VHH binders against RCC1 domain-containing protein 1 (RCCD1). Designs and how they scored, part 37

Target 1, 376 residues: RCC1 domain-containing protein 1 (RCCD1), of Homo sapiens (Human) (a6ned2)
Amino acid sequence: MAEERPGAWFGFGFCGFGQELGSGRGRQVHSPSPLRAGVDICRVSASWSYTAFVTRGGRLELSGSASGAAGRCKDAWASEGLLAVLRAGPGPEALLQVWAAESALRGEPLWAQNVVPEAEGEDDPAGEAQAGRLPLLPCARAYVSPRAPFYRPLAPELRARQLELGAEHALLLDAAGQVFSWGGGRHGQLGHGTLEAELEPRLLEALQGLVMAEVAAGGWHSVCVSETGDIYIWGWNESGQLALPTRNLAEDGETVAREATELNEDGSQVKRTGGAEDGAPAPFIAVQPFPALLDLPMGSDAVKASCGSRHTAVVTRTGELYTWGWGKYGQLGHEDTTSLDRPRRVEYFVDKQLQVKAVTCGPWNTYVYAVEKGKS
Short names: E, the ipSAE of ESMFold2; O, the ipSAE of ESMFold2 at other seeds; V2, 0.75 times the mean of E and O plus 0.25 times the DockQ between their complexes.

## First folded at step 19 (VHH; framework vhh_7mjh_2)

Design y4 (from n20 with D106E; at its last look DockQ between E and O 0.66; V2 from the best seeds 0.00; counts 0 for: pae E 3.1 > 2)
Fold by ESMFold2, look of step 19:
Structure y4 (fold): chain B 376 residues (1-376), chain A 122 residues (1-122)
Amino acid sequence: as target 1 above (376 residues)
Amino acid sequence: EVQLVESGGGLVQPGGSLRLSCAASGFTFDSYAMSWVRQAPGKGLEWIGRIYTGGSTSYNPSLKSLVTISRDNSKNTLYLQMNSLRAEDTATYYCARWDLSEYYGEHPMDVWGQGTTVTVSS
């Protein structure tokens, strides 16, 4: 049989604290750069100043403002101030540890608890997501929070499949493909048509009748991908992270003050600037408090999404990567620092004949797993 | 316009002291945490420390005995006092604003100054 070449991880965007995003000195990388050759990474979790890498052999390594390594790691999740690590415990149970990020893996964790081992059986019917990833615990009955209390129970009736944390909110995908949100809502990131906060998981009624396959949470925005490849996106758009019109991109993507001026019939907020060219103000959308359908160029189907603080990345079924939003650190991967309010394909992977399989965003950077296109 | 401007850098002999200032404008200074970060030539960024709105501080353990961060909210100014300076403290020093959330933790620093250069040489 023909030999299959292994995949590789690539990184781009902010790396000013020495995070491994590729070669070169400086604070940022503007196009995808390969990461460590010959390392079999299965999890990348990035924060602003450091990145956690987990290998299939169970090694955890930190890069950037935090450094260190540990073994027996099943999963890791990085936030700027805290690192959560799931490790094999002294017995049959797994050990959840929470570390202060700057001294992670040195001395004692801030907090630790034995947790139920990975579920095996009908609750995980051998789908692509064979086990929940942090911050969702493997038992799907709790999640880890970067703010105390670190262990947050979930009602068993939710039957959580995935959970993602943004800067102020949470998204939960259940086994039936329904989406719940809670937390802060002041930027429309909860998707309920209001800016009110929610203390407990609340079903996104606007997505009724649809089956979602993935969720992603950014700083103040949210993304879902349906099983049929449709993208639904909502929340903050001052940097174009929703791929909806924003005037900020005429100014090379610099941040504009968050301001609500009026709402459309779909509940999105519309800002207008005076313009003599059309005789009417040009519209833009600062906040979208209801899920909006987003079409990719050429009608491509999405399969995976990830969000940074102010950018969005999507992988298509054919292995293309699209990015949009704030790009001033090069986190969009287009060989420049421009920001976009429209999806743009990252041409590096096409030019290298690579198919993208996964994407994981840190706040201001992007990590991508890609494999060589096989020759049939 | 939100702006941070560092000042007070310069040439200092080893063992000397220096006080850096960061003037803030265009936002409600006393509502934000602030931080100092430095970058030595050819090196990556290094955290120095952070000061919260209530005045409590958190420092890089490697620098804790050498630096003191303070703020004067009436003047919208952040300070970095450095003592017993060594050649390895030669760097560009930046101040940064840190937007802290009550829900799920820390945001990336969203506003940076242009930096002020400190050179420690004999």
Scores: ipSAE 0.326, ipTM 0.703, lowest interface PAE 3.1, mean pLDDT 82
Fold by ESMFold2 at other seeds, look of step 19:
Structure y4 (fold): chain B 376 residues (1-376), chain A 122 residues (1-122)
Amino acid sequence: as target 1 above (376 residues)
Amino acid sequence: EVQLVESGGGLVQPGGSLRLSCAASGFTFDSYAMSWVRQAPGKGLEWIGRIYTGGSTSYNPSLKSLVTISRDNSKNTLYLQMNSLRAEDTATYYCARWDLSEYYGEHPMDVWGQGTTVTVSS
């Protein structure tokens, strides 16, 4: 019949606790694999040992070290120790719950609070939602933290649109496309040119004059994507997660694999050298404390980004997926365990005639939503 | 080179006890949280618990009465004490390092040991 299959979720990387990426005694999946269930998933949120799936029908399902299910779920956000769940109530308010992850949704949550749903004001010119997904709350006046106190107020003047938590830091995108960061800065992940921590949201002045559309926070690195498709990236580069040359990748014994896995654009082998020096290799960069512009191969424009603990994934305007950074669990999706300090296209989706529409990374794995090419 | 090496596994009768050790090298042991995980034959990994830099612990609720995690920072060694062992506790036991977050989230476990095998058989 009509082949009305607009898209599906795929996963790759670490799955040693039995996450939906694989099964049995295997610990990792090296190339994209379709998720087992044919369920209409609208949210994937992954931690290291378990993954939360939310369906459009409101079912929340946990896979991996925690196995459980709940109904009436609008959104979920997973960390290794805590699971935040936003449920629809019978009235206008939503219920925010914080669960110990190991409880698997059994018994009582650690904490719960009614929260106002997203509101539309008379001065909203586009009807756009005021809040995105967890950890940012629907009213954009607070976010959920995996460390008590779980409810963290935000100043209303920030006008938050997106908020992402890394392992030690936070990134906030406001309605005007400005980016703020705070938290730990010891690896340059705040983007202010220092390694100092920031207790309160601080504007990234280096991005002034640009309008950002997306932010992503990794373990110790940060990414944002402009509305024109430019990528800015900063923080720790020990594993090549910034797509900048790193000594640790070479010193980790990946030199041969790095050469063998150099980016292929349309089947071509490309050698990369930086700087103005004749044939000299580019200097290695361990920490980049200011936003750095990153060009994708072929000059592709980015539209979405997501970060794991030590890897980065980007979706292009034309539906390609690029990954780079630490890859030893297969979370880069290139059919191997090679780490990369340069963006590489995930060829699986090209080979299968799929357009990538969304990406969300867990710490050591990657989940991708893609649709068939050639269907409108 | 960061390295974790488990030891102390072996054959134990049901109801018995074992103490596993994990020797750490190549990093500042005192600055990291540490954890134990296990894998029974043919099964996925199961988290056991972790111990923070200050010595506080967090356990898998299903294993809480069975296990105690401790550390000796002067010896760079992590311990797992297991009591009242059952046949279902037969597994390979691994220690792992956490990059502990001071601000948000939980650092994922990024470094593993080679494992030590415990067999509980009557």
Scores: ipSAE 0.382, ipTM 0.723, lowest interface PAE 2.8, mean pLDDT 82
ESMFold2 (binder alone), look of step 19: mean pLDDT 83; pTM 0.832

Design y5 (from n20 with Y104S; at its last look DockQ between E and O 0.46; V2 from the best seeds 0.00; counts 0 for: pae E 3.7 > 2)
Fold by ESMFold2, look of step 19:
Structure y5 (fold): chain B 376 residues (1-376), chain A 122 residues (1-122)
Amino acid sequence: as target 1 above (376 residues)
Amino acid sequence: EVQLVESGGGLVQPGGSLRLSCAASGFTFDSYAMSWVRQAPGKGLEWIGRIYTGGSTSYNPSLKSLVTISRDNSKNTLYLQMNSLRAEDTATYYCARWDLSEYSGDHPMDVWGQGTTVTVSS
C-alpha cells in the first residue's frame, strides 16, 4: 500500500465578502492560510465575491456573498454572475443546474438540464471516454457557459480532455495534447498571432509538434504546460501576468515613464519576445499574441497552472508554487501586495515543508492544496 | 490617475432617505459597469447592486426595496438613492468599477472609492 501524506487547502488574496480564505479577516490575506481542517475538499471554484467548495462526499458549500449548501454534488463552477452545479440524480443521468449567483441554491435554478452519462457503449477500445471538470461536461461533448445558451456542444472529433474559460475566451486541450482557442482575441489571448476573434475552436499552430498536458485561462491571458514541463504563455500583460517585461511595474523613480521601442534607450542589445526573428526591439510587452516560452528560476519544470483575472500560478514537479502578475490583494502569496512581472516562489510552503499538489485561482485570490514533504 | 470619490454620506434618522454620489475620473466612465458595495462596522463587504453600461441594473435581493442605482454618463457620476433607512444600514458605502467586456459576465472590481459614511440613528 502506498503511504498517504496528509494534505490541506490554503487560501490567500481577496476575501472582502467573507469568503473562506484561511484564517484571515478583513478584505485580503497576504500569506497562505490553512482552510478549515477535517473537510475532504475535492473541488474549489472561486469567483470575485464567493467560493464554491465540493467535498468527496458530494456536499457543495458556498462561502462569501453567496451562502448555502447542497448534496449529491459532483462538481461546481463559480462565476461572478452564475454558479453551475453538476448533481447526481436518482438515475444514470446527471443534472446540470445554472443558478443566479446572488440567490444560488435557494428556490429554483435559472436553468437545468439532464446530461448524458460519460459511458459510450460496451465495446469501444479506442474509447473517447474521459471525464473533465466543469465547465467541461463529463461526456466531453459539451461545456457550460456563464451566458445563455448555457449548454454549448463540442464537436466529438475534438476529443476534449480539459476546457478552461477566461473572461472572453476559451481554451481546450484535446486527448493528443493539442490546444484550441476561441472567443475574443483583442488582447492576443487566443495565441494565433492576431487580435481577431474566433467563433469556433481553432488549433494553435504555434504549438504543433508539442504535447501539452495542462491549460489555464485567465481574464485575458492564456497558459499551457507541456508534457516535458515547459510553460507557454500569451495574451495581456498590462499587470505582468505573462511574466514578461511591463512598463507599469518599473519602479525606477529616476527614470520617468518611457515609451517602449528600445531597451535601455541606448539602442543596443534589444530584446525580442513572442518569437525569435530579426532582433526587433521589444523593451516591454503589453500584448503577446502568440505563445512565448517562459523559464522558471533554476530551470524548474512545471506540471500545473492556474490563472486569475490578472495573475498566474504554476506548480512544479518538486512541489513548489510560483506566482506572478497583479498582486494588490495579496493573491501572489508573498506576504505583501506587490505586483510582479517575473515568477516568484511562494516561500510559505517551503518554510512549512509542504509540497504543493494543486492550485486554483479565483479572479483575485488563490487556493492551494499541499501535503507534507516526505523523505521518499 | 483613475479615481472614484463618494459623497453625500451623513447622519440620517430611521425612515429617512439619502442620495450618495460617486464622481469618476481618469477613465472612460461610459465603458464600465459600476457597483455599490457597503461595509457595516465590524462586518464584511455587502454587495448592493450594479449598473451596466446600457443602464440596466441588478440588486442584492435583500436590499432591492431600499435602493435605486442610476448613472449620469455626461457627468461621469454614479448615484445611490436609499429610502426607508434602518439602523442596520449604517455603513461605509463604496462605489467600485467593474472591468466589463462585451464578451463576458465575470469581471472583478478593480478600482474602489474611499467610501462615504452613512449613520442611521435617532
Scores: ipSAE 0.292, ipTM 0.674, lowest interface PAE 3.7, mean pLDDT 81
Fold by ESMFold2 at other seeds, look of step 19:
Structure y5 (fold): chain B 376 residues (1-376), chain A 122 residues (1-122)
Amino acid sequence: as target 1 above (376 residues)
Amino acid sequence: EVQLVESGGGLVQPGGSLRLSCAASGFTFDSYAMSWVRQAPGKGLEWIGRIYTGGSTSYNPSLKSLVTISRDNSKNTLYLQMNSLRAEDTATYYCARWDLSEYSGDHPMDVWGQGTTVTVSS
């Protein structure tokens, strides 16, 4: 029969500049809200003040601090200062355009170049997902940078399959499932055990022998997911975005397991207060410069990850969404503005009997694609 | 209590100039980057610009010819100078604190003032 269930996009987090996460009123959406009902969106890419939506029919629309629309678009990638757009050309080549965000899709782009299709992925229908996502170009031999030079060649021997850009760094996943990083490293986001910057792609030696299926780059942290569903995470943890204990969140949630003996006002009474079970204070991790293995609460296998400036989202094999990190804009989707240093399931989708299929984080918000669960 | 209080709004003729102030209290002002953000009636927020701890600035490119942001760390005060005002500059103007003073634009603005209203008539 083939189960083709209808799906919808949902958004939550910051929307104060008019990003389509709510009505455009107020600054934040704290619970997942449907967006663009009835529109067949195939790509969402968000910066902190605007969001680009691409439909399967090739329409690109901007929402927020930037506005505009264009046709014949295959893909888009948004950064605060620049919008990259991949458009269908008259021949087999595509046209990569880079626009200044404030004048995006109006007049002439800052830069444009024809891009040939990747020959290595031409005869592989499954390669469609790996070769069609900016900032990595379809040829897999270059990527788009938010700073000039906008076209950045990659050595062909890297055999890039996925590339993600954080605020100051890059992650590359190759065809063999190896991970490379480069760029700024002062928060440990490169994963090499030092805080030094790297000018060129450098292999993550700590992940040698493991096959990674997914990478995600946040503001100053990094995530990858193995083909067996394990999560590895590294970088900055000031806001709990690594799901490792952080000092800032310990003030709002006690992690110390201690038998508390406290009296009522007018009589002796033993009262136990919950916390961490081991009775010792949890160590705080401000920076994790090596990949750390992260277990989800129920041991669920991860299949997709996305990162914002200071938060992390993961989709499980069974279609659940977990979020953690900085949540003061509601970008964790738990109906509050609480930050977390532990993964927590976004209950909205479970309560609505939805399976999450994709997640993409802007710096301060989260966009999710979910489908209805099948009967029984 | 961390607090930001804007002042200096009011009625201005088209082509005029106005300087807004933002008084900061309850935190170490010198350690934070600061921004101005505005909201015209019936519209979403519009980011104006940011000033870093050392005094360097970055602006919304659409507005940078119209505005100048400065700070006086000895008075814990942020300023917005606006020139050649137009009717579309009618808005409530907010002062906001960035969580860190880094050069990246991805950090949250975690503290906001209540705003001061500027009306540019005719």
Scores: ipSAE 0.487, ipTM 0.791, lowest interface PAE 2.2, mean pLDDT 83
ESMFold2 (binder alone), look of step 19: mean pLDDT 82; pTM 0.821

Design y6 (from n20 with H107Y; at its last look DockQ between E and O 0.46; V2 from the best seeds 0.00; counts 0 for: pae E 6.7 > 2)
Fold by ESMFold2, look of step 19:
Structure y6 (fold): chain B 376 residues (1-376), chain A 122 residues (1-122)
Amino acid sequence: as target 1 above (376 residues)
Amino acid sequence: EVQLVESGGGLVQPGGSLRLSCAASGFTFDSYAMSWVRQAPGKGLEWIGRIYTGGSTSYNPSLKSLVTISRDNSKNTLYLQMNSLRAEDTATYYCARWDLSEYYGDYPMDVWGQGTTVTVSS
């Protein structure tokens, strides 16, 4: 029997090292471009200079500043300095390998260890399991770090379901839908109302009573999505990556003043730029150290989020993609290089009658899986 | 108003040397790691090397013997010294500012110059 390929992967943003983002010409792609047809990609993990693609058949392929391929791969996670690969081992255990990105898949890995596969991770009937993927190990009792020591245990009491690493911090989602953060906090990315670092996982008390379904970590910002589709976002906002008023918009004009009058209640740091022609400073939010509720246009419910270095992408229940933040490589997908401090729908997918199902951001690019809308 | 402006490119014979400069403005230069990157005609970008805020450097292994990166924080200027140039070194050379973090390698360069062209030809 013939099998359909109901969807395709698309890419946009920075591709100057030859990373596959559709056409791949020049340094950047400003509109979503389909990746190669006929490739059954199930994982995309992108760094700024290379991207790792894993197929359902277990092939890992690198594109960009690193190249090469390997078989028997179950998962991969790319950072700029290191590539983590989860492979089938000689026995029932999986083999976790950590490679220097410069020489990934050539010679010997920097480090390798057999790890216990999570038996119940195989039983996800929907086939879309964002929890339990690298950097969280299948056993959910450790994660891989881009800095030595590469294998980092987690207390079993955390009952981790998902773990995401930003540039200096970690977010963990537990089985009860609680969120923990740790690591560097100088940009408010931990969400505890201070700028202090945390050596160990610390519960986000501001989210108590809410059940989160997903977390995402960017350069210095953090996002989570509740089971009811609400978005909570915190951390660094110098590029508009929180969808809160930015310094650039405050320097340009008037919309910032209206929003800034409502920000004193959450303890966020409110700053004023030097005056414009009429002498009044325009307020903006540089750092948001507590979770802020973010509304999408039209009140859409979010189901997935992903973060790059200075941008954020969200998928809605109806298959729309919204992006915001720093956009000067075209990683927001709006056919321009405009940065935004508010969510904007990526119209390409609407215009092509596609439903977005997944998004994965590299630091300066965006990869999207989308399917055709149903037909009669 | 963050800007990087490269200069010092031009035509040079094989075996020659050039020193490129990158003038930085609109940000606190000494708080950022900086890189040189090049693009040969018809090819993708090739990383040359980076220099951290403390002055340490790391280089593309294939170019390590040919290049030296330095910075003068008092002049907000990044330099690339290239020696023993070959025809394959013909490219547009860009300077770029890293994101704020030096320790993670996951931050791409967020500000680029327009580039300066080096042509190595007899």
Scores: ipSAE 0.026, ipTM 0.514, lowest interface PAE 6.7, mean pLDDT 81
Fold by ESMFold2 at other seeds, look of step 19:
Structure y6 (fold): chain B 376 residues (1-376), chain A 122 residues (1-122)
Amino acid sequence: as target 1 above (376 residues)
Amino acid sequence: EVQLVESGGGLVQPGGSLRLSCAASGFTFDSYAMSWVRQAPGKGLEWIGRIYTGGSTSYNPSLKSLVTISRDNSKNTLYLQMNSLRAEDTATYYCARWDLSEYYGDYPMDVWGQGTTVTVSS
């Protein structure tokens, strides 16, 4: 009665602290590498120096600069300085713990609080990211922050379904498919057309009339995916993480250029360089403060997105994985360390006849869940 | 240009002490948390500790009794004092910059020095 297609996780990118991305004896893996064969992992949460793995049976294990294990774990969320853990208690409430990463799971947590659980759906427990996971708490009335106060209430009328934290900002997806952002905005990561910070959740008016199904937050950029499979992306683009032209990559074999910085009509920051074009400066975009529509190569529909500090990964409806942005640790999965300002398919999964079902990025690495195509 | 340059490495006898320096340039040093990381030959990276803008420190518990991190903001310099050195402390030592966040920051190391080598041998 066993299913023939339990999923497998793969990893690539930075692993210099011994994270499970290959041996950990080198600093990086440039192509997808299988993880922990035969383990039923349901959550991967990665920071720069360590990765947290949660199994369906409730075991939490740390790999990399932090080590340790714990049971009764419902969810975990890793940041470089702090690990948040949601544990089942003997009663109806769950226990939210925040650990210093240096001593995670050893001794006492920095902070702990009982939280009221809200049962999440049990539609498909394996292989795909679930809506409403940490940092959003199960009650959808609060989220955990890596900075005190660790417990952050949310207004109940927001009706949060998903919440993601970047380095300086938050994205919230509500039950109606609307997106809110708040926090720091100095790289345009809030998507409101300004670089100003927002202390309170603010609706992205530019997305009105669209129903979003997923949000992802990078270091200083933002992504959302509509129910129809369209990708909207905004924020910082110095490394090509928006798949918009960037100076760092625009000079691939081109002429040396003078630079000027300006804003275009949609408020995005435009820098000009003298390229090989017919005498006109070749524009590039350092900051995109409004959502921009991004088309994938074959017009493929997106269903999942995840962001690292300076890279972006997207899963398509047909099970392909596209990556772009900063790639110098191999986190784009193309068997090199090339950075890209355009989407590129990760050929490993196509070559191995695998369908990608989920992706989660750490700051400088990428973890992917995939299953075999078709049954014989 | 953002730059970090480590110095002060060399050969020491077991039981000896060293102070490593990291000179920072090209950014507002006072606004960033800083850290030390090491890599022994043939091993992975090992986190040593971090110092925040206000001078507070956080250390790898396994190394806490052997090391002290400090900073001199007037000289844009980060220091690592190591005492009672042993053969297993032989490594290349790197300083690294962490982004200061006013909101949610995961303090990722985005700038690394070239490293300075410490060898502990009789």
Scores: ipSAE 0.392, ipTM 0.725, lowest interface PAE 2.5, mean pLDDT 83
ESMFold2 (binder alone), look of step 19: mean pLDDT 83; pTM 0.829

